# Designs tried in a protein design chat: VHH binders against q9y6x5. Part 30

Target 1, 379 residues: q9y6x5
Amino acid sequence: LPPKLLLVSFDGFRADYLKNYEFPHLQNFIKEGVLVEHVKNVFITKTFPNHYSIVTGLYEESHGIVANSMYDAVTKKHFSDSNDKDPFWWNEAVPIWVTNQLQENRSSAAAMWPGTDVPIHDTISSYFMNYNSSVSFEERLNNITMWLNNSNPPVTFATLYWEEPDASGHKYGPEDKENMSRVLKKIDDLIGDLVQRLKMLGLWENLNVIITSDHGMTQCSQDRLINLDSCIDHSYYTLIDLSPVAAILPKINRTEVYNKLKNCSPHMNVYLKEDIPNRFYYQHNDRIQPIILVADEGWTIVLNESSQKLGDHGYDNSLPSMHPFLAAHGPAFHKGYKHSTINIVDIYPMMCHILGLKPHPNNGTFGHTKCLLVDQWCI

## First folded at step 1 (VHH)

Design c9 (framework vhh_surovatamig_d1)
Fold by ESMFold2-Fast, scan of step 1:
Structure c9 (fold): chain B 379 residues (1-379), chain A 122 residues (1-122)
Amino acid sequence: as target 1 above (379 residues)
Amino acid sequence: EVQLVESGGGLVQPGGSLRLSCAASGFTFSSYWMSWVRQAPGKGLEWVATIKQDGSEKDYVDSVKGRFTISRDNAKKSLYLQMNSLRAEDTAVYYCARVTYRGSYDSGFDYRGQGTLVTVSS
């Protein structure tokens, strides 16, 4: 009856992993579907911001989730992963599951996608799981498939989030072929499990499935550290976010803080908020601090301490290492079509089209994704 | 059985520094976000700092930003809190805590052991 869509994210799945490792299950999925080789994500290239951009079609300055740690200068509220229970942080945009529930008499289902356990504009996903990283992929998949098959009104939009390969990318670094090969093989096996489960339940032929990610990963090192304490005394500022994009709230004159930071390291750029490059679309929000520091790829900002992370993300979104991919299969999509590049904000209007929803104003361009779809002209 | 053992607390003058340590056992330390939480005399628990599984992301309560640094060593199964420029209001029992949820409705902690007392007094 109504079209159905399952949106799956494997956190931190760098696009070029597809060329450097073998994914037999993902390749079978792509053979009968579509592949977008590179997705240009939004700045900063972090988990919460990019996951919310996928489902809103907005740049971070517009949807309000501007980092994984935030401070709102107007309300004096603080956001971190351990305190994200306030709907205030998510209310600057309308994610697709809310639109799906409000424009049509339809349900949404969610297994761990950021924001789905929050009432946004007084609307929470019809079915959801409270975030818990310890819950297995199998349990998340079991809940999603149960909800897709046993809901009234019907679940037409479902999301599934998995923390790997991000966690292992951080721990081992993306250049550790032995450990990354093991992790990526496990992910490919999970994709195989997903396809098999949908086939067994009779969902596969009539369900649109998108597999994507929020960002990539780059190699870090103990030899590439920026010690912020060597630049400026901690009494001069409040640190809102640290690495690789530091968010600085001055306690003294902003110009004095800027001058202490400006020439401290050749491996970071220091911006007054109004001087942040326009191409980042990272300026017009009260949660973006008066000064931001942007580390060069592979450099880590620290406070009087060694960093143990071997991989990281959050860097400039022009870097190929920060880019994920998108693969899709289902009745809405062509079979065997490859596309070079789309913007991550383009995913939202494409999903709205597939579901027959009117998109809220967004930064995506439907024309960028039309060649993926069977009901569109791409000339 | 989850065990977290805190150490490094003590009496320190205002403006001084202390480094707290937490030794973890009984679980896969590298798979969990970790936090420091504190309880001042006669007050409830206050979250202080959180660190992602691999150390890539760190968050702090506003009152300690720029003064405290959370870090971890997954090989040693240890969590640390470097505390600089200590103030009288930092006086509390500090607990090492395993983060159980990220979610908007329930961000919870498991903490173990007795904590470590930090007294900032002239």
Scores: ipSAE 0.000, ipTM 0.145, lowest interface PAE 15.7, mean pLDDT 87

Design d1 (framework vhh_8h5u_2)
Fold by ESMFold2-Fast, scan of step 1:
Structure d1 (fold): chain B 379 residues (1-379), chain A 123 residues (1-123)
Amino acid sequence: as target 1 above (379 residues)
Amino acid sequence: EVQVVESGGGLVQPGGSLRLSCAASGSIFSGSINAMGWYRQAPGNQHERVAIITSGGSTNYPDSVKGRFTISRDNAKNTGYLQMNSLKSEDTAVYYCAARYGSWLPTKEYDYWGQGTQVTVSS
């Protein structure tokens, strides 16, 4: 019984979608497995930060992927592209595929999970696909299942990333029932395809499968815009990230920039880095800028007026709209068990336990996930 | 109010068998039983896990009882069972049933424990 694990992410899958839409294939998966109804993600509630938190068990300030667009004050480097393969950005943590390959002399496989096409601490996933959004879910699944069955050393940890329902959530907004119904039905069908493929290949009964997401989605509007140009002149700062969390690098005195921003809008909070709420765990990293603006849920920070987004994420991680879910099935997991909430950083030590790996120091608490596991007790 | 009640305990000779029952009654808002388990406590020993079963039928046992004890449940009756075979003097303990309640849309999970039933294995 060498344990194997496939970790699947559907980007932007808000937990409440499970209550408002029908998912027959996901429901069958959950019936024979476990469901965590809400996963409290890390701040900021963005794709790259949360995907890296899942596989490291660390808050963003600790793993260094603090946004989808970043500036490092020490090295003066900029990160603003999903094709940026500079290991510098990823080297502040050790993701689970690296640990898997180094501790156990086993292979890892990856279909598009953020960071898996980058050498991290001189180690890249044994098998991987370079990020390309045009590659179908079926092609990603075909490669992952081939690698799970036909690798030496054996693949024991595999990841699969899919861009929906995030892309459609941004385009239509989560309140567009007609468009979101179509998108979510297609995702449920992909889950059905995944289960069918694993059964056909004889993998289903001995493979642990986790289906999760990095964040949720909230409704935005042209009526809920914060025009940063009305607050402060462009000559006073460099903009590192815009919305809904703006990262401000002052070109003049920091206190002067702060004072210009502080009372500009009732729908955003302005923080000096040292004053960022401790509950965010978003302070102790050189890539976190001296001033951070945090928009209220559903508000968009803009330059010169307009935004086309009808949905967005990145907001306060205490908001239920920002929470994804986690479902899992396999020999490590109980059947028919439902759990209310875990922290997204708790997934890493749970996965290390399933794979028999010694976790690197992390912010997760193994006790929070014990109830999901057949070899643990929680009553 | 939820109540968990054990039955089926008693005195048995080494090598004998007993079947314990655990009946859960009452309800919490849209709650259902997600898992049921058995624990035991002998004087001077720590509380020990005996068996667990999920609503889907997955089971777990410690090595001390594996192959001798079998946990099962009747979901329609909200009742769990522990079939104990090849009983040893070391199995003498008070046996406690626990039921974990949750729902498809739970806000919280609620654990309810019975008052225990005595099992004595002696010659």
Scores: ipSAE 0.006, ipTM 0.405, lowest interface PAE 10.0, mean pLDDT 89

Design d10 (framework vhh_8h5u_2)
Fold by ESMFold2-Fast, scan of step 1:
Structure d10 (fold): chain B 379 residues (1-379), chain A 122 residues (1-122)
Amino acid sequence: as target 1 above (379 residues)
Amino acid sequence: EVQVVESGGGLVQPGGSLRLSCAASGSIFSGSINAMGWYRQAPGNQHERVAIITSGGSTNYPDSVKGRFTISRDNAKNTGYLQMNSLKSEDTAVYYCATDRYGLYSPRFDYWGQGTQVTVSS
């Protein structure tokens, strides 16, 4: 049987939730599989950038999805709801489903993973659902399992995306034990449903399943606001993205805008593009703006307003609160193995190895994940 | 400064109709409101999503309201609407409007209103 892989993302699933809440179904999954306790994601720690890094193995400056809101200085295009399906934004990299379909006799299937409803290098996932947040987890799972069993050429790579616990993390904050406990219990029940469905259909023993996430979540407060309007008048710049990483396009000279911003708040760092820390790998792309502002953990950048959100992400990727986890089960993976940390870009070359695909050049290191795999010498 | 204000709640008989309005106002520098949504919370229950609409007009509904509720928006006014028809006693809840400027894929709902009460009773 050709190797098959299902990649599942629960958006905004902070790694530390595993230690602070009970996950009986996920723990049963891990008991006979592997757990990576922390995955160091890419900067900026947001949904679109990190989901695309998982499936390309590239830093954001290399794959071109540098934020959830973007402006391309060369083409003068803005990334918005009306432009989110424009292939232009996604064409700086080749995601794994495209590679999977172009090598040998293989199909891909997708339930809502970012980018899968867009033709990238003239290739769209063989089976896909257009993004629609009202479609239940059960319907997404039913479509994915149908496609895994009933496709020719066979579906060998499938993705499933679920938007919780991110939406609730924003609304309640990760420190709201009562509300987060309820939300996370529902997610654990969905993991139980996933495993049960795969067992019922005879897929469980021969399918590789990865459960992961794109980022974590940190507690915000109306007591921790940075009012950008108190720093600089709106006539001096165009705001491309606001919080917690603001992307500033100057309307006057860049140095004057920088000087107005650099000493405005002790709770944000102000960078000229060329001064962005090398460790972020967030510099060499036309969609990265001339000035970025990076708020300290838990601080929200606002425009003379309050913020309703009690949780957020996008912060420095060195922060443990921004880290997701990775759990996996299947014939490629060891049973009962725990690993401390990998980089999110390492997931792509590991997945290529499992599927027998030749990876495109990438920023991941296969050696970082080899101890998870039964066919590798890890020492 | 972004503010979200709901209006149009009230008391109606079973089978009746209500139209809720949601006005979002303030400075929007980084682009349009990406999504507007309606959530409801009845006493003793968690928040339930009832409708979402994108800036492009794409709409989503759960089965509990599909065919009875219709969401629409006026992008020029940054105003969203929820038309509620064939109302049932189980629709009684506080209805919240939420907006998302940056959550293109999954709504982040970074701006919420204070809520408007809908009561369906004889």
Scores: ipSAE 0.000, ipTM 0.203, lowest interface PAE 16.9, mean pLDDT 87

Design d11 (framework vhh_8h5u_2)
Fold by ESMFold2-Fast, scan of step 1:
Structure d11 (fold): chain B 379 residues (1-379), chain A 121 residues (1-121)
Amino acid sequence: as target 1 above (379 residues)
Amino acid sequence: EVQVVESGGGLVQPGGSLRLSCAASGSIFSGSINAMGWYRQAPGNQHERVAIITSGGSTNYPDSVKGRFTISRDNAKNTGYLQMNSLKSEDTAVYYCAAQKYWGRSTLDYWGQGTQVTVSS
């Protein structure tokens, strides 16, 4: 039987939640599997960019999903809706489900993972659900497990996406221990349901399962606001994305817009596109705007003085608060092994290895994940 | 602090009218709000929907208020309104405003603290 892999994402699951809250079901999962304590995600630390980096192994400038809100200067298209299904935005890379379907006689299945309800290079996931936030975790799980057991050709790669704890992280902030405890307990219970369902269906023994996330969450405050309107009139630019990374498209000379912004706040870095730090790998794409503003951790860029999100993400990817974790269990993985850190782009070549797929050129390093795998030399 | 603030509640006689306002303030609402709605709770009862309006202007009402209540919104000001006519004693409740916003693939509902509406002589 071919190797099988289920990739599960809990959006916005900050790595240090594992140290501050109890996760009995997740603890049982990792006791017989592996844990990577920190995953260094790509910049910007947002949902769509990082979910696409997980399945392509590419930095955002290379895969083209550079933000949750984008403008392409060459084609003049806008990506303003988180449910935008135009293949144009996704076609700069080949995600693993496409590779899985094109190599060997294999199927892919998807429950809500970003991009899986879009035909990419004329290939859509063999089984998928159109994105709908109202669909329960149980219904997503029921569909994935049905497809894993009843597919022809067999489903060898499956994805499952859940919106929490990101939604609650934004609403309450990660420092709200009472509300976050309740939310995270619910997630742990969903992990318990997942494991129980796979065991009951006879899938658990032969299935590799990865549980991960795209980013973390940091506390925001009304005391940490950057008012963009105080520094520049809206008539001088088009705002493509606001906070915590503002994407500015000048309506006048770029240097004049830059000069109006450069001293706006001590808690914000203002970059001309060519001056964006190389370590971000966030420069070489037409969807990256001529001027980028990067707020310091916990600072929110606003157009007016007002209430703010209590938690947010998108900040510098070197910040531990922006890091998710990765846990995995299955025949490909060691039991009871803990690793400190990998890069989020490293997940793709590891998954290709597990599935026996030839990876497309990517920014990941297989060597970073080899200690997780039973068939590899750790040293 | 994310702010959804209700105003316009009070005491009114049966058959009277009230206009509730809901101001959703904060940079998170500088773009489109997906939906706004009004909900109510009387003592000893569960919360019930009173009215909803989408960013596209589509509205829905339960039979208990249909024809008497009208929901509207000002998208530029991120403000929703509930016009309540022909008020009855059974309309007495705390009225809550909710505003729904997309964040990535998450939808989040922001709730006000409520405003008391009392219909009594």
Scores: ipSAE 0.000, ipTM 0.251, lowest interface PAE 13.5, mean pLDDT 88

Design d12 (framework vhh_8h5u_2)
Fold by ESMFold2-Fast, scan of step 1:
Structure d12 (fold): chain B 379 residues (1-379), chain A 123 residues (1-123)
Amino acid sequence: as target 1 above (379 residues)
Amino acid sequence: EVQVVESGGGLVQPGGSLRLSCAASGSIFSGSINAMGWYRQAPGNQHERVAIITSGGSTNYPDSVKGRFTISRDNAKNTGYLQMNSLKSEDTAVYYCAAELRGYSYWTSYDYWGQGTQVTVSS
């Protein structure tokens, strides 16, 4: 039988949480598996972009999901997050579940991973759940394990997405240790439930399991606001995305809009599209607007109003606060190995290797993840 | 300062055995050695991985040495070993030990390499 892989994401699980809180179930998982302490995600450090980078191995400019809110200048289409099922937005890349279904006689299964309820290149995950935040972790896990055991052709790639600790990170902020400890304890218990379920079903010893996340979280404050309305009048531009990366579509001359914005706040960088730093890999796509504004860590861009968010993400991907972690267990992985850092785009070619799939062209480097794998050698 | 030092190399005839040792010393915390491995380089060849062992004891070998070489470690002594049996002339190379150590910060690690030990398999 072909190797099987379950990819689990806990949205907004900052790597630094592992240092500051106790995770007995996750630590037990890691003891007999591997840990990557920091995963350097792609810019912008948002949910939809990074979840799609994990499963495609591509920077956002290459896979086309460049933000949670987007505008395509060529087709004049608008994207809103979570509810937009138009394949147009997702068709600039081939995610691993599509590759899995097309290269081999195998099935994929998905519990709410972004993009899995959309037909991409006329291919939808063999088994999937339409996104609904009200569905419990237990129901998602029950469906995934049923599909892993009862599919023909066999499910070899499965995904499971959970909204926490991101929702609580936004509400309370990552520095609220009382509320965050409660939320993270519940997540650790869910990891315990996942391991227990896989053991009871006889899947644990033969299934590769990756637990990861898309981004971290940083503390925000009412004392760290950038009022965009104090910089420029609304009549001069269309706002495509606001914070912490604002996407500006000028209604007048681009240079004039840029000049009004460029010195408005010491806590915001203003870039013409062609001047966006190369290290972001965030330039070569029609969905990236002519001007972007990048707030400094912990600063929120607002339109003449207060922000109720005590935590946020989307900031510079070099910031450790924006980094998630990766833990893995299974026959493909070493036991008791810890690695410092990989790039989030490296996860895709590693997963293709584990599944025996030929990866589509991607921005990941397989060499970066070799140390994690029993059939590879590194130090 | 952390140092990694190889020992146990030498001249042996085909079919013979050698045991290489790799001692890591200096500022090393208990449990901070994540992995240890052996690499070799013969004249005219690229560096080749020979064996790897993780802190949990998981091991990997290339087909060229699988079944003939065994890697092990003594965590209390911060020392790794490579037992080489049924040696062939093509095993002749300088053998390097590497250790991956966790830094003080939970998100840092560092690779430390020895200077190499010569193994010559010849009659």
Scores: ipSAE 0.000, ipTM 0.302, lowest interface PAE 14.9, mean pLDDT 89

Design d13 (framework vhh_8h5u_2)
Fold by ESMFold2-Fast, scan of step 1:
Structure d13 (fold): chain B 379 residues (1-379), chain A 123 residues (1-123)
Amino acid sequence: as target 1 above (379 residues)
Amino acid sequence: EVQVVESGGGLVQPGGSLRLSCAASGSIFSGSINAMGWYRQAPGNQHERVAIITSGGSTNYPDSVKGRFTISRDNAKNTGYLQMNSLKSEDTAVYYCARGPYDFSTGKYFDYWGQGTQVTVSS
């Protein structure tokens, strides 16, 4: 039988939550599998960009999902909300479920992973759920396991996305130990449910399962606000994205807008597009605006208003608070192995190897994940 | 020391079938070398990939043999197989078994190779 892989994402699962809270079900999963303690995500450290980087192995400037809110200067299109289904936004890369369906005559299944309800290069996941945040984890799990067991051609790649702990991280902040403890215990229970369901259905022994996330979470405060209205009048620019990375489209001369912004706050960096640090790999795409503002960790950019967010993400990807983890179990993975760090773009070529797929050109390095895999030489 | 030995080659008529075997003996590290591949070389041609199988059972085939050739493995016997059906004269080549790591991202494949087994498809 061909190998099968289930890729699970718990949005906003900061890596150091593993050290600060108890996860008996996840710890049991890791004991018989592998743990990567930190995954260095791509900039900007937002949901849609990083989820697409996981399944394409590309930096945001290369795959084209450069933010959760976007404007394309060439076509004049706006990404109207985070649920935009226009293939235009997703067609700059080929995600793994498309490759899986086209190279190997196999099926893919998806429960809510960003992009899976969109036809990309005229190919949509064989089985999918239209995005709806109100659908329970249990319903998503029931559909995925049904499709893994009852499909022809067989489902060999499946994805499952869950919005927590991100939603609660925003609402309470990661330093709210009482509320975050409750949320994270619930997530651990869901991991327990996942494992039990796979065992009950006879899938567990032969299925590769990856549990990961797209980013972490940083504590914010009403005492750490940057009021953009104190820097520049709204008549001088169009705001494409606000916080913590503001995307500015000038209505007047770019240099004049830059000069009004560059010294406005000691708690944000202001970049002309060509001056964005090379380490971000966030420059070569028409959807990246002429001026980008990057707030310091824990600072929120606002428009003459207060912010209700007690936690946020999107910050510099060098920050440990922005890093998720990766845990995996299955016939492709060693048992009881811990690894310190990989890049989020490395996940894609590893998954292609497990599934026997030829990867599209990508920014990942297979060598970084070799030690996780039983069929690789790791000295 | 790892050694790789092919068997099962021979002469067959067009439309016929052959099953090649690839046995590995010796080991450097348990669990460190377990991917298998089949390659072929016809006179005057470069080596070409015929089939790959990973330890987990993932397979990969070029379009020229997809649907006609099947690669499989028996991990308990440390042996791989290539079932070749509906053979054509253009399948005539020396077939080589390869063992080792298989790196899809860099295109670097296998550390250990057999000496080859001749497959001839003719009337």
Scores: ipSAE 0.000, ipTM 0.112, lowest interface PAE 22.2, mean pLDDT 87

Design d14 (framework vhh_8h5u_2)
Fold by ESMFold2-Fast, scan of step 1:
Structure d14 (fold): chain B 379 residues (1-379), chain A 123 residues (1-123)
Amino acid sequence: as target 1 above (379 residues)
Amino acid sequence: EVQVVESGGGLVQPGGSLRLSCAASGSIFSGSINAMGWYRQAPGNQHERVAIITSGGSTNYPDSVKGRFTISRDNAKNTGYLQMNSLKSEDTAVYYCAAKIGSYRYTPEYGYWGQGTQVTVSS
């Protein structure tokens, strides 16, 4: 039987939630599997960019999904919810489900992972659900498990996406212990349901399961606002993205816009595109704007108004608050092993190895994940 | 100067109706607003989503208001509307309008929020 892999994402699951709350079902999963305590994600630490990095092994400048709001300077297209299914935005990389379907007569299945309802390089996931936030976790799980057990060619790669705890992290903020405790307990119960469903269907012992996330969450406040209108009049620029990374397209001379912004707030760094720190790997793409503003952790960039955000993400990827975790179980993985840190781009070549796929060129390092795998030397 | 401003709130009897309006202004929104939504917050509670509409006209509602509330928009004026029918005491809240640039999928937070307008359903 060919190896099978289910990749599960709980959006916005900050790594240190594991140390501050109880997860009995996730702990049972980890006891017979592996845990990576921190996953260093890509910059910017946003949903679309990081989900696409997981499945391509590429930095955002290479895969082209550089933000949740984008403008392409060459084609003059704007990324929006009316065109986020336009293949143009996704075609700068080849995600793992496409590679899976083009090698060894295999199928892929998807419950709402970003990009899976888009034909990328003329290939769409064999089975998929169009994005709809109102569809329950149970319905997503029912479809995925049905496809894993009843498909020809066989489904060997499946993805499942869930919006929590990101939605509640934004609403309540990660420091709201009472509300976050309730939300995280519900997620742990969903993990319990997932494991039970796989066991009841006879899938558990032969299926590799990865549970991960795209980013963390940090506490925001009405007392930590950067008013961009106090720095520069909006007539000088077009705003492509706002907070916590503002993407600025100048309407006048770039240097004049930069000079108005560069010393406006002690809680924001202002970069010309060519001056963006190399460690971000966020420079070489036409969808990265001429000027980028990066707010300090917990600060929100606003336009002469109050922010409703109590939690946010998108900040510097070196911040532990922005890091998710990775847990995995299955025949490919050791049992009871803990690993400290990997890069989010390392997940892709590891998954290709598990599935026996030849990876496309990528920014991951297979050596970083070797200690997780039973068929590899950990030294 | 960029702002999102709500209007049309007030006091209404149970079973009554109200129409809320939301105007987004400023050149920064030109070609950038692709979704508008309504959220509400009752005292002691957090914000909850009430309705979303995309520039293409697609709408989404939670079960609590589905069939009673209707969202619409005027794309040329960057103005959104919420028609609220068969109002219940449980609908009492401050209603906030939000405007989104870029995709709102996977990103529940909107880029620009209004100050809110009070809706009270009583007596």
Scores: ipSAE 0.014, ipTM 0.406, lowest interface PAE 7.1, mean pLDDT 88

